# VHH binders against Iron-sulfur cluster assembly SufBD family protein PH0883, part 37

Target 1, 326 residues: Iron-sulfur cluster assembly SufBD family protein PH0883, of Pyrococcus horikoshii (o58613)
Amino acid sequence: MLLNGEDGSMTIKINHVKEYEALVEIYKKEGLDTSLFGNRIAAIIISGDKIIGLNSVPGVKIRGEEVENGVKADIEIADNVKLPFPIHLCTGYLRSEGYQKVIFNIKIGKNSIVKFTSHCIFPYAKDFSHEALTSIKVGENSWVSYEDEHIHGEGVRMISKTEIELNKNARYTGKFSLTKHRAKELKLEMIANLGERSVLELESKVKAVKDDSVEVREVAYLKGAYSRANLKSTVIAFDEARANVVNEAYGFGDYAKGHVECHEIVKGNADVQTVPLLRVKNDKAELTHEASIGRINEAQLMQLMAKGLTDEEATELIIRGLLGEY
Short names: E, the ipSAE of ESMFold2; O, the ipSAE of OpenDDE; V2, 0.75 times the mean of E and O plus 0.25 times the DockQ between their complexes.

## First folded at step 19 (VHH; framework vhh_gocatamig_d2)

Design l6 (from l1 with S33N; at its last look DockQ between E and O 0.60; V2 from the best seeds 0.00; counts 0 for: pae E 3.2 > 2)
Fold by OpenDDE, look of step 19:
Structure l6 (fold): chain B 326 residues (1-326), chain A 118 residues (1-118)
Amino acid sequence: as target 1 above (326 residues)
Amino acid sequence: EVQLVESGGGLVQPGGSLTLSCAASGFTFSKYNLGWYRQAPGKKRELVAGITRGGTTVYMDSVEGRFTISRDNAKNSVYLQMNSLRAEDTAVYYCAAKLWYRPGWDYWGQGTLVTVSS
């Protein structure tokens, strides 16, 4: 049984109203956009292994299936669709312990423009594992933006695997962010195949603290002629954290161009590794990379402290600046 | 044993000058950033001036241009030259040492009282 929302609210399963309200409250608390829960927004709302809400809009079909320990969703965008609002993918878990698997199969038609806003919200997680598997196929001449933001408790183990297929003249911009909360254990993998004249932009931002373990792998196969890819990863590692970033670009297509960028900021006794891998099989392809491992500027930190900030506050402010978060 | 010992405090008239010294022992002085804090009655402790391992200096706005922090690694000492002293500069001044990558300050002195009064 579904509860229809009043005044533009999303339709929610009646037996999951409490979970829905709890999630909305978390959004408010964390400063996330609560307008994403409007009925004008195509969305799937997941809590644990249950679908709480599902809303389709013209040109967007969302099919959800509850599976063992999680949810599978198929999202299809028709041809010639330009959405004025993002598609909201909300994955939450409100318990302290457990396991959740989500599978997203996304197909974008031809000549379509779509933005995804994805949230994974596990605020109370102490011993929780999350597995996310995403397949994205972008049709010819389509533009896709995919922003993924995570809110984690203290004990989240996450594996995220995303596979991206870009058809001719397709564009994909992917952003992953886990910077506000502890990563604990994170394995992030994104692999993309680029067709003719397709464009890929990937950006990942991760903060690792304490004894966190972070692995990031972004891969671009530039198979199509005149394809372009930019891969950028930024990891901040504090304390005893471990971080391994491996970004890979393969130039196979004629006049393919790829750029790999990896930046690490280290504070304390963190152990960080960055590996840019470039391989060219076609002499007409061009690949470049940039990598750096830096540290927080001591003078800047001290300057902020002289303005009355604590060490922690100053550090946080600097980090936010480095991450482009304000 | 780690020690930070401040000296040079006292009574001074407004507009006067005073030089504070802090002698450190018991740790590798050159590896630490150094700072001078002050605490006035009823107020929180605040960083007045800092100097990094590399010699970069920072100041709180109210003392900029009047105070100068310096360090001498050979003597394991940090100094605060205070010029054009004001009544509002009255406080107990503390020297402190910290490793840049650790939160907070690692070592503190006992403090020296600076009183600016006519």
Scores: ipSAE 0.451, ipTM 0.877, lowest interface PAE 0.8, mean pLDDT 91
Fold by ESMFold2, look of step 19:
Structure l6 (fold): chain B 326 residues (1-326), chain A 118 residues (1-118)
Amino acid sequence: as target 1 above (326 residues)
Amino acid sequence: EVQLVESGGGLVQPGGSLTLSCAASGFTFSKYNLGWYRQAPGKKRELVAGITRGGTTVYMDSVEGRFTISRDNAKNSVYLQMNSLRAEDTAVYYCAAKLWYRPGWDYWGQGTLVTVSS
């Protein structure tokens, strides 16, 4: 059974109030934005294979279906919608082991501006597999931002596949971040098809430590005239971690313009490889690539420590310098 | 078992010299960076000198030019030659070892007292 607020507030299943409260406490502990659980936020809150919270707002319809080992959700944003607050997608798994699959089908209408804030919350996972399939279709003249941040335990194996379709004049800005918790095993795939004058900006940042294994594949098909894509991948790898990044761009449209940017930071024995695949299919299209590879210098680390920094402070300062972040 | 054993501390007058030694056992010494820390009562522990696996040395500003760190991988030992000692060098000195790419220091000695007074 569901408890429904008469003003469109979050509906919480009567048997899952404690799981909902546990997720809120994890957000507090981790410094995540707890206002995302507020009354004005369109949201779907998942724990395991159950929908434990659901809220729609004017212009946004969220329909969820519990399926074997997971949830399938359809999210539709109407035409001419400009939301003042983000849409919240919370995917939780509070047990130590198991499997979860989530499927999100997202359609944004024409002339709309929306932000998604997505969290995967698996803090106690020791032997857990997560599969996420996301389809995002962005209508003409719409602007979408999508920010994805993860809280993982020590034993998460994740496969995430995202398909993006951008109609005429649409813009999509996406961010994926997994830097504060173990990646362990991560496969991230993003494939985007760009219509006329559409703009894609993707940024992924992953830190791999210990024996982590990371695979990232980002693909942009610049089909429309004047379409633009910028793909930025940052991999920080310590210890014996392994990472492989493949960035693909295909220039089909007249005056299509694509740029791929890869940054690698290595400490210790980690093995990082990037492979750009740029294919220009139109002599008026332009595809470019740049990369930087930085290795943490052990003498520089010690010099900073002799200035009074801890090892962790010195390492963080060196990484920020290598990435150009201040 | 891993052991770091310091020796050579004592009482010395300002302007004098001391040599600290640290004998290591229980780990592959040549894979580790070594350092000398010091801590005066009520103060934070601070890195005085460090030496990498490859022999590169670093020093805190106040001891540069006066102290020399060295290592002897055949003897599994690290040394701190302290010249031109000052009263503010009075502290317990600790030997430490770390794999450079992991957080923090892996091993610490028990410390040896150096007192610089007239």
Scores: ipSAE 0.347, ipTM 0.836, lowest interface PAE 3.2, mean pLDDT 89
ESMFold2 (binder alone), look of step 19: mean pLDDT 85; pTM 0.853

## First folded at step 20 (VHH; framework vhh_gocatamig_d2)

Design s1 (from i6 with G104N; at its last look DockQ between E and O 0.78; V2 from the best seeds 0.56)
Fold by ESMFold2, look of step 20:
Structure s1 (fold): chain B 326 residues (1-326), chain A 118 residues (1-118)
Amino acid sequence: as target 1 above (326 residues)
Amino acid sequence: EVQLVESGGGLVQPGGSLTLSCAASGFTFSKYTLGWYRQAPGKKRELVAGITRGGTTVYMDSVEGRFTISRDNAKNSVYLQMNSLRAEDTAVYYCAAKLWYRPNWDYWGQGTLVTVSS
């Protein structure tokens, strides 16, 4: 089923008001921004295989199609669009078991500035598989920010594949953070192709605990002259968690510049690998990498606990110090 | 079954000394961080002293210099030597053990009462 809201309005299916309100309450409980459900926000709100909210605004067209086990959405931003508020992509699954597949095709026109706020809301999941396929094409001179925040239950298996194409002078800043909820099983792949003078900034931060298994692969092809990429990965791993993060950069364009930054923080017996793969294919391209590895020290933890902190409070202070955050 | 059994508590005069002992069984003692907690009536349980797997010791400010924690991995035991006791040290003392990287203490003893009074 294809659903469109009227321009400047939001469409909610009659039978789904309860589920829509349940998502709003989850946002409130978790401290997420509930104003994103307002009628002035371009949005698609998905729960299971249903579109339960859809709103377009001037310059932004969102079309959705309900498909087997999920939703396919096309999102088009016109040329010369500068939005004051984010475009809201909410992907919900409020049952404990099942499978969901979402496909997003996002095209941003020329000279546009937009922010996407994406939420995956799976709070009750005990045995749930989520597959997301996303294509993002950014037109010339456009600036895109894409923030991806997740609320997961204890049993989410997530596979997310994103392809990004940056045209001349386009800029894309992507943030992925999964630190407050179980990763359980996460496979994230992002592949970006950078045109002339385009800029890519990707920041991923993952905390893996218990028996979590995390695989992240982020690839930047710096094809255009003067293209730039910054890939920053932070992995915090506790217990017996496993994490493998690979950041790849390929320097093809004249004066292309790439930088990969990897930070690891380990507590306990976790197995973490963060690997930069840098290939310079042009003698005028420059690719660099920095890494830091910190291990939480038993004695330092105990010193802080003897000052009256809980284990969790002491651990947080140590992590903040290792990351240079105050 | 995992057990932590404290002993050595009792009544002492201010300025006196006591040695608390804690015998452990049912787990691999050398893999655990050990600690002594205390709780007075109406107060929160507080970490008095801790000792890491490698023997590094830590103390709360009010007992540093007066109390000494030690461990004997061959005997599966942890000790708290308490000197220069004060009325404020009156509490039930608990032996505790945790895998150092876990957020919670895994095992607790039943406690031994220390009363410091004239």
Scores: ipSAE 0.548, ipTM 0.898, lowest interface PAE 1.7, mean pLDDT 89
Fold by OpenDDE, look of step 20:
Structure s1 (fold): chain B 326 residues (1-326), chain A 118 residues (1-118)
Amino acid sequence: as target 1 above (326 residues)
Amino acid sequence: EVQLVESGGGLVQPGGSLTLSCAASGFTFSKYTLGWYRQAPGKKRELVAGITRGGTTVYMDSVEGRFTISRDNAKNSVYLQMNSLRAEDTAVYYCAAKLWYRPNWDYWGQGTLVTVSS
């Protein structure tokens, strides 16, 4: 089934009103911005393999297709578009078991400014697999912000692959966050090609607990002259969790500049690894990296506990502080 | 078998002093964070003092400057010196031990009653 968004109104399938309402309630419960719902902003709302809501606005065309076990969506932003509100990408699943594949093809025209607010919400997942494939092409002189926040249940296996192409003078800021709940199994991959004078900023934050397994790979190909990339990954690993973070930067363009950061915080018997890979094939390119593996401070934790917090609360507070999340 | 056994509780007058002791057995004492909790009637259990594996001490605000927690790894013991006792300090005091990275306290004593009254 193909769905085309209509300008100015949210199209909600009658058969999925209950699911829509349920998602809104989850947003409320999780403290997410419920104003993202409605017909004010461009949006696609997915539950399982169904499109339950779609809204287009001038300059934004969203086409959705329900496919086997998921949804494919094409999002096109015209040239010279400045959106006052974000585009909302809501992917959810309200069952405990299943598989969901989402494919996003995003094309941003020239001279456009767009913000994406993306959520993946699987609150009841016990045995659930989620695969997300995203392609983002950013036109010349366009600015894109993409914030992706994940709310997972106890049993989510997720593979996320994002490919980013930045044209001349394009800017892209990507944020990925999975810190409120356990990661369980996460493979996160982001690969970007940078054109001339393009700017890439990627920030990933992940919390791993218990027997979670987390793999993060961020790659920047600085092909264009004067391109700039900043890759930052932060992983918090507790208990018996495993985490492997690989950030790669390739300096190919004249005067390209790249910076890679990998920070990990460990509590318990976690097994964590971070690998920065810097490669230059141009003597005019510059690449730098910073890596650290830290720990939760036992005394600080105890101090908070003495103020009446539980260990979990205290730990969470410390983590939030470290992550800059309030 | 893991055991935490508190001692030293009793009746004391306001302004008085008391030293609580906790003897531990059955686990590697030096690897554990230690703490003293107390629970007054009708109130929640609260952390009074804690000591890290490295010996750093933490206190609840109301007992800061009056209470001192210490540990002796050679004796598998933790102590709470309580000075300038107040009526509000009346509670059952519990010794507790936890691996520092675990969210819950692993072991608890049975508790010892401290009563501060004139």
Scores: ipSAE 0.424, ipTM 0.841, lowest interface PAE 1.0, mean pLDDT 91
ESMFold2 (binder alone), look of step 20: mean pLDDT 86; pTM 0.865

Design s2 (from s1 with L99I; at its last read DockQ between E and O 0.93; V2 from the best seeds 0.75)
Fold by ESMFold2, look of step 20:
Structure s2 (fold): chain B 326 residues (1-326), chain A 118 residues (1-118)
Amino acid sequence: as target 1 above (326 residues)
Amino acid sequence: EVQLVESGGGLVQPGGSLTLSCAASGFTFSKYTLGWYRQAPGKKRELVAGITRGGTTVYMDSVEGRFTISRDNAKNSVYLQMNSLRAEDTAVYYCAAKIWYRPNWDYWGQGTLVTVSS
């Protein structure tokens, strides 16, 4: 039994209403944007291996297919589409153990402006493996923003691979953040191919604690003339965590310009390696990098605590100072 | 069993002095950051002095220049010399130890009362 989408509204598969309601409550508890649970917004809601909600809007076609242990979704944006609200991708897993695989194939037409908000919702996971494969193709003169937000339990193992293709004059801005929940085991790979005059901006921020293991690889192939890429990675690692981050840029096009920015903050015995790999393959291309490595100092931490701060408050203040954030 | 045992508290006149001692057992003392906290009636517990593993000392503003924290790793002890005592210093004083990069203090003593009364 399905609730009607009388005015383009979300079609809800009734035999999963309890999972739908649970996701709504998690969004409310975490302060996430709940507008996808009503009318008017393009969205797909996945829980486990089931599609529990799906809505298309004019200019956006979303099609989902339930597969073994997961879902495959195709999302197509037509030419000349300028959306006022984000397209929502909700990937939920509400059990403590198991495996989930999701495959997203996203194609944006020409002259379009769209924003994606992706939520991975695994709050009860104790022993859960998640595999995500994403392909994003951005048509000529289009601008895409993609923000990825995560709600994790204590036992998530995540493998995520994203391939991005930017056509002439396309722009992609991506943000990934996993700092308020446990990383545990995280392996991320992003590979982008940049066409003529295209622009890529990626910002990734990961906090690793306890015995977390984090591997991140972000690659930009600046193939087109005047293509530009900015890759910013921030790793905050505590305790005995291990992190390995590799940011790569390859300058093929005439006047291609790439910049890699790596920031590392360590507290305790964590082992962090951040490596920029820059390969200039055209004498008219310019690739640059910068890095900062900061360690939290025991004496400075104690001085702040003597001013009345908790360890957590003092640590956060030191991190903000090292990153230049206020 | 881990123990932190404070001693040296008592009643003292304003302007007087006391030395608090804290004897530790059951853990590798030299690997810990040590501190003295105090809590007065109706007040929040506050860090009055700390000493790092390397011997760097820190103090809250109101006690700097009057209190001195020290540690003796051979005796597994941390001390608080309290001079020029004021009525505002009246509190229960607690010895504490932590692994410096962990958010919580791992071990606490039972506390010793210091009363500064005229």
Scores: ipSAE 0.647, ipTM 0.923, lowest interface PAE 1.3, mean pLDDT 89
Fold by OpenDDE, last read:
Structure s2 (fold): chain B 326 residues (1-326), chain A 118 residues (1-118)
Amino acid sequence: as target 1 above (326 residues)
Amino acid sequence: EVQLVESGGGLVQPGGSLTLSCAASGFTFSKYTLGWYRQAPGKKRELVAGITRGGTTVYMDSVEGRFTISRDNAKNSVYLQMNSLRAEDTAVYYCAAKIWYRPNWDYWGQGTLVTVSS
C-alpha cells in the first residue's frame, strides 16, 4: 500500500513512512532542499536496502530493485526531454552500523537536458560502509548536470565508482562535494569516455580530517574529435589525514583538449599526494595540467586569530586565498 | 597532570610596565603554540599575543609595539612583557597552549589580573 500525500508529496510505501519522515527531517536539519520530495520530482528514495519512494515523471522512467544489502536502480530519460526540476537520488542509511550497496544505471536519450541531485545521507553512521556504482550514458546532444552531496556521521567508509559515456556533442557536468562532513575512508573513482565534440566537466571537493584516508581518481578518455575535458579535484587535508589524488587524461581524438587540475590544502601533519597523468597518442590533441599543494601556515593562522577570528574562520579564509576563490 | 600557572599580574599606573609569566608542566612544551589571552569585564576573551613553535610572534593591533611575547622552552615558560600600559589593558590575562593545527586551545591557565589605574 502506498501513501499519497494530499499536499503533493511523493508517494511513499506505507511500511516505510517512518524512514521517509526521518530523511525529510534530516534534510530540514541540514538545510537541504526538501522540495526534492515533491511529486513533481522524478526520484528514488532509498533507506538501507529498501526503496521507500519512487516517482517517475513524463520522460523519466525509474525502476528500482531491492537487492542484497542495497538497491539497484535503472533510470531512463527519453529523447527530447527538458526537465524543469532535477531528478532526485536519495540514498539514506539511518542505522549506525552496516553495509549498503547501491547501483545506478542511468541512460539519457538524445537532445535532452537533465539535472541530477544526488544525496547520500548517513547521519548516524559509526561503523558503516557504503558502495556506490554508477553508470551514466549520455545521448547525442544531451546535457547532464550531476551534483552529489554527502551528509555523513562519523565512521563512514565509502567507495564510489562512476563510469560516464558521452556520445556525440553530449555535455556532462559532475560535482562531488564532501566538505561539511567526513569519511574515514573515501575512494572516489570517475572514469569518462568522451565522444566527438563531447564536453566533460568534473569537480570534486573533499575534506579529510583526523586520520581519514582519501583516494580520488578521475580519468578522461578523450576519444572523440574535438572533445573537451576539465577535471578538477580539490582536497583539504587536516590533522593526520592522508590523501592521494590521481587525475588522468588521455588524448586520442583529433583536436581533443583536456585540462587536469589537482589542488590540495594541508593543515597539520596531513600526508598528501597529487599525480596528474597526461598521455597523448594523437599529435593534434592537447592536454594541460595544473597542480598545487598549499599549506596553512601556523603564523598566518595565528595572525588572523589575533585579529579576532576563530581558528575555523581563519582557516577558511586562508583556504579561500590559497584556492583563489576570492 | 597538565598545568599552566600565570604570575606577575597586579596594579599598575598608566604608562607603567608589567611582566607576566606562565609556567607550564605536564606536556611537551616545545610542541605547542602559545598565547596570551585577556578578558576585560563585560568583554569577550581576545588573543593578545601569540608565539609559534618556531618563535614567530603575533600581536593584537592595539598592543603592537607595547607588548612582547617570548618563550623559554628550557623552562617551559611563556612571558608577556607589557609596556606603556593603558587603562583599556585592564583584564584578566590567560596563558594558553595548543597544537597549532587543532581548532581549539588545549590548555588554559587560571588567569592573572592586571589592573591599570591611576
Scores: ipSAE 0.751, ipTM 0.948, lowest interface PAE 0.5, mean pLDDT 93
ESMFold2 (binder alone), look of step 20: mean pLDDT 87; pTM 0.866
OpenDDE, look of step 20: ipSAE 0.579; ipTM 0.906
ESMFold2, look of step 21: ipSAE 0.632; ipTM 0.921
ESMFold2 (binder alone), look of step 21: mean pLDDT 86; pTM 0.864
OpenDDE, look of step 21: ipSAE 0.619; ipTM 0.927
ESMFold2, fold request of step 22: ipSAE 0.598, 0.594, 0.599; ipTM 0.911, 0.909, 0.913
ESMFold2 (binder alone), fold request of step 22: mean pLDDT 87, 87, 87; pTM 0.873, 0.872, 0.873
OpenDDE, fold request of step 22: ipSAE 0.606, 0.611, 0.645; ipTM 0.924, 0.925, 0.943
ESMFold2, last read: ipSAE 0.619, 0.612, 0.584; ipTM 0.916, 0.913, 0.905
ESMFold2 (binder alone), last read: mean pLDDT 87, 87, 87; pTM 0.873, 0.872, 0.871
OpenDDE, last read: ipSAE 0.542, 0.554; ipTM 0.897, 0.901

Design s3 (from s1 with K31R R102K; at its last look DockQ between E and O 0.70; V2 from the best seeds 0.51)
Fold by OpenDDE, look of step 20:
Parts: sequence; C-alpha cells; structure tokens
Structure s3 (fold): chain B 326 residues (1-326), chain A 118 residues (1-118)
Amino acid sequence: as target 1 above (326 residues)
Amino acid sequence: EVQLVESGGGLVQPGGSLTLSCAASGFTFSRYTLGWYRQAPGKKRELVAGITRGGTTVYMDSVEGRFTISRDNAKNSVYLQMNSLRAEDTAVYYCAAKLWYKPNWDYWGQGTLVTVSS
C-alpha cells in the first residue's frame, strides 16, 4: 500500500487510531514532546509494518509504502525550503515480539534548512528485532539536523545503518541517543561522504547494561576540499555489558579536517573497546582523535546516596549529567 | 560465612557521644564500600555515613560535622563516631558493605540500637 501525504492535514488510518493514541500515550509517559503529533508538522508515523499516520507540508513530500515486515518511506525536501518545525519520524511497535524493517530515503534539495526529529519506540519489546536503513542526501548549501532518540524495552535487537551524502557546502548534524533504557543488542553504523566544504557532526550516546552488546561504527570520508567532520561517541557500559566503538576518518580532500572522539564510562565488569582509525591520503588533510575510558566516581555516587537516592537513581543522575541530558 | 557485627549502641544523653563499631568477616573487606545506615521507628532506612574503598567519607546533611566514619582494613572494621547526639539520632544503626559498582548492599549487620534521651 502506497500512501501520499496531503498538505496541511494529518492522515490517520481509521483502523489504527488506537495504535496512534497508544503511541501518544507512550510519548507522554516517556516525557517526549507530544506536540510533534497532529497536522501542524510533516510527519510519518509507523507502527509495526503499518503506516498509521502521514502528513506533508509545502516543500516536503513524504511517500510511504508498506512492505513485508515494515515500511519504506521516501522523503523529499524541495529547494529553498526553510521549515519552521521539524519533520517527525515516528517508528513504533507495541507488541512484545516481532520484526520490523524501516527504510528511509531522504533527499534534501539545495539551499534548504530542515530538522528531523526521529523516534523509535518499542516499550513492550521482549523479543523484537528492528532494522533501520536510512539514506540521506543533502543538497548544496543545505543544513540538516537529525535527532534520533530510542526508547526500548528489555528485548530489542537493533541494526541501524545510515548513509549520508553531503554535497558542496552542505551541513549535517546527527544525534543518536539510546540512554533511557537498555540497549540489549545494538549495531549502529553511520557512514558519511563529505563533499567540498561540507560539514559533518555526529554524536552517538548509548547505555549498555546487564549482558548488552553494543557495536558502534561511525565513518567519515572527507573527500571534498575543506570538508570538516566531527565524530563523537559516548558509551556507558555497566554490569557485564560489551561495547565496541570504532570511529573512522579518512582525509582525502585538500585541507580536509577531521576529529574523532570516543568516550566510554564503565561501571562493573563491562568489556569495552574503542578504536579510532585515522587515515590520510593527502598531505594537506589533518585528522585528530581523542579517546578515553572512565569510570563512575564512587564518592559522588555515595554522596548522592547520602542525600536519599538509591544507587540506581544516583547512577542515573550522574550519567545524565555526564551526557548533558537534563 | 559472611558476618557483620555491630557494637557500641546504647542509651546516651543529648549532647553525648557514642562510638559504634562493626566487625566484618567472611569477605575481602578492603574491596568493599562501607556504610552506616539508621532506621528510626516509622521511618525509612537512610544512609548516615559512607566510606569508599579509598577512604573518602560521605555524610548525610543532618550529621555532617557531628559524625565521623572510619575504616580499618587490617581489623576488618568500620566505625562511626557520633558526637553531639540529638534526640532525632535515635534509631537502630546498621553496618553495611557493598561492592562499589553494585547497586545493592551485599551484607548487613543485625543492627545496634542508639537511644538519645534525657
């Protein structure tokens, strides 16, 4: 089934009103912005393998297709578009078991400014697999912000692959966050090709607990002259969790500049690894990296406990502080 | 067998002093964060003082400056010196030990009663 968004109105399938309402309630419960719902902004709302809502606005074309075990969506932003509100990408699943694949093909025209607010919400997942494939092409002189926040249940296996192409003078800021709940199994991959004078900023934050397994790979190919990339990954690993973070930067363009950061915080018997890979094939390119593995401060933890917080509460507070998520 | 045994509790007048001791056995004492909890009748158990493996001390606000927690790894003991005792300090005091990275306290003593009354 193919769905085309209508300008100015949210199209909600009658058969999925209950699911829509349920998602809104989850947003409320999780403290997410419920104003993202309605017909004010461009949006696609997915539950399982169904498109339950779609809204387009001038300059934004969203086409959705229900496919086997998921949804494919094409999002096209015209040239010279400045959106006052974000585009909302809501992917959810309200069952405990299953598989969901989402494919997003995003094309941003020239001279456009767009913000994406993306959520993946699987609150009841006990045995659930989620695969997300995203392609983002950013036109010349366009600015894109993409914020992706994940709310997972106890049993989510997720593979996320994002490919980013930045044309001349394009800017892209990507944020990925999975910190409110356990990661369980996460493979996160982001690969970007940078054109001339393009700017890439990627920031990933992940919390791993118990027996979670987390793999993060961020790659920047600085092909264009004067391109700039900043890759930052932060992983908090507790208990018996495993985390492997690989950030890669390739300096190919003249005067390309790349910076790679990986910070990990460990509590317990977590097994964490970080690998910065810097490669230059141009003597005019510059690449730098910073990596650290830290720990929760025992004294700070205890101080908070003395104020009446549980260990969990105190730890969470410290982590939130470290992550800047107040 | 793991044991935490508190001692030193009793009746004391307001303004008085008391030293609680806790003797531990059955585990590697030096690897544990130690704490003193107290529970007054009808109230929730609360952390009064804690001491890290490295010897850093923490106190609840109401006892700051009056109580001192210390540890002796050679004797597998933790102490709580309580000065300027107040009626509101009346409670059962518990010694506790935990691995620093675990959310729960691993071991608890049986408790010792401290009564501050004129």
Scores: ipSAE 0.349, ipTM 0.804, lowest interface PAE 1.2, mean pLDDT 91
Fold by ESMFold2, look of step 20:
Structure s3 (fold): chain B 326 residues (1-326), chain A 118 residues (1-118)
Amino acid sequence: as target 1 above (326 residues)
Amino acid sequence: EVQLVESGGGLVQPGGSLTLSCAASGFTFSRYTLGWYRQAPGKKRELVAGITRGGTTVYMDSVEGRFTISRDNAKNSVYLQMNSLRAEDTAVYYCAAKLWYKPNWDYWGQGTLVTVSS
């Protein structure tokens, strides 16, 4: 069965109302924005391999298809669309074990301004594998923001691959965050191709604890003249966690300008590595990279605790200082 | 079995001195950060003094200059020398140990009462 959110109201599959309500309750408990479930929000709500909610608004066409072990969704934004509210992408899995694959194909027309708010909601997962494939094509002169926040149980293995294509004068701003819940095993790959005068800004923040394993790879191909990219990755690793961050930038276009920024913070026995790969393929292109790995000091931590801070409060204050945040 | 056993508490007059001792067993003492907490009736437990694995000492503001924490890894013991005692130092004092990079203190003693009164 194929659901098409052509109407301004949410379509909820029969016998799935309980799963929908469970997702809303998780949003409440985690402090996420429940207004995203409103009837004026273009949305696709996934639980397991089922589409349990679907809604569209003028200018946004969402089509979903249930496939084996997951969902494939096509999201099309028309030309000349400026949305007052974000498009909501909710990917849920409420069982403790299993596998889920989601495929998002997103196409934004010309001269459009849209925001996506994406959540992956796997709170009870103990042995769960998630694979996400996302393709985002942004039309000329369009501006897209995409914010992604995750709620994970203790046993999530996630592979996420995102491909971004920016046409002339397009802008894409993306944010990914997994800092309040366990990463366990996380592999993120983002590959972007930038057209003439396009702008890419990506920010990723991951906290790894216990024996978590994190791999992040972000690649920017600055193909168009005057294209610009700024990639920022932050990994905070505790305990015995391991993290490997690879950021790549390729300067092909005349006057292309790219900056890659990698920050890693270690507490305890964690092991982190950052590897920048910068290749200037045009004499007029400029690429830069900044990387830092900071380590939390035992004595500094104890001095703050003697001032009345908890270990967690003292740790957060030290991290803020190492990242240059005031 | 892990044990932290405090001793040395008692009644002292204002301006007096007292030494608290804490004997540890059942874990690798040298790998832990040690501390003394205190709790007065009706108040939250607070960190009075701490000492890192490498011997760096820290103190809450109200006891700095009056109290000295030390550790003897050969004897698996941590000490708190308390001088110039005041009425507000009256509390039950607890010895505690933690792996420095973990958020919580792993082991606690049963406590020893210190009363500062005329």
Scores: ipSAE 0.535, ipTM 0.898, lowest interface PAE 1.8, mean pLDDT 89
ESMFold2 (binder alone), look of step 20: mean pLDDT 86; pTM 0.859

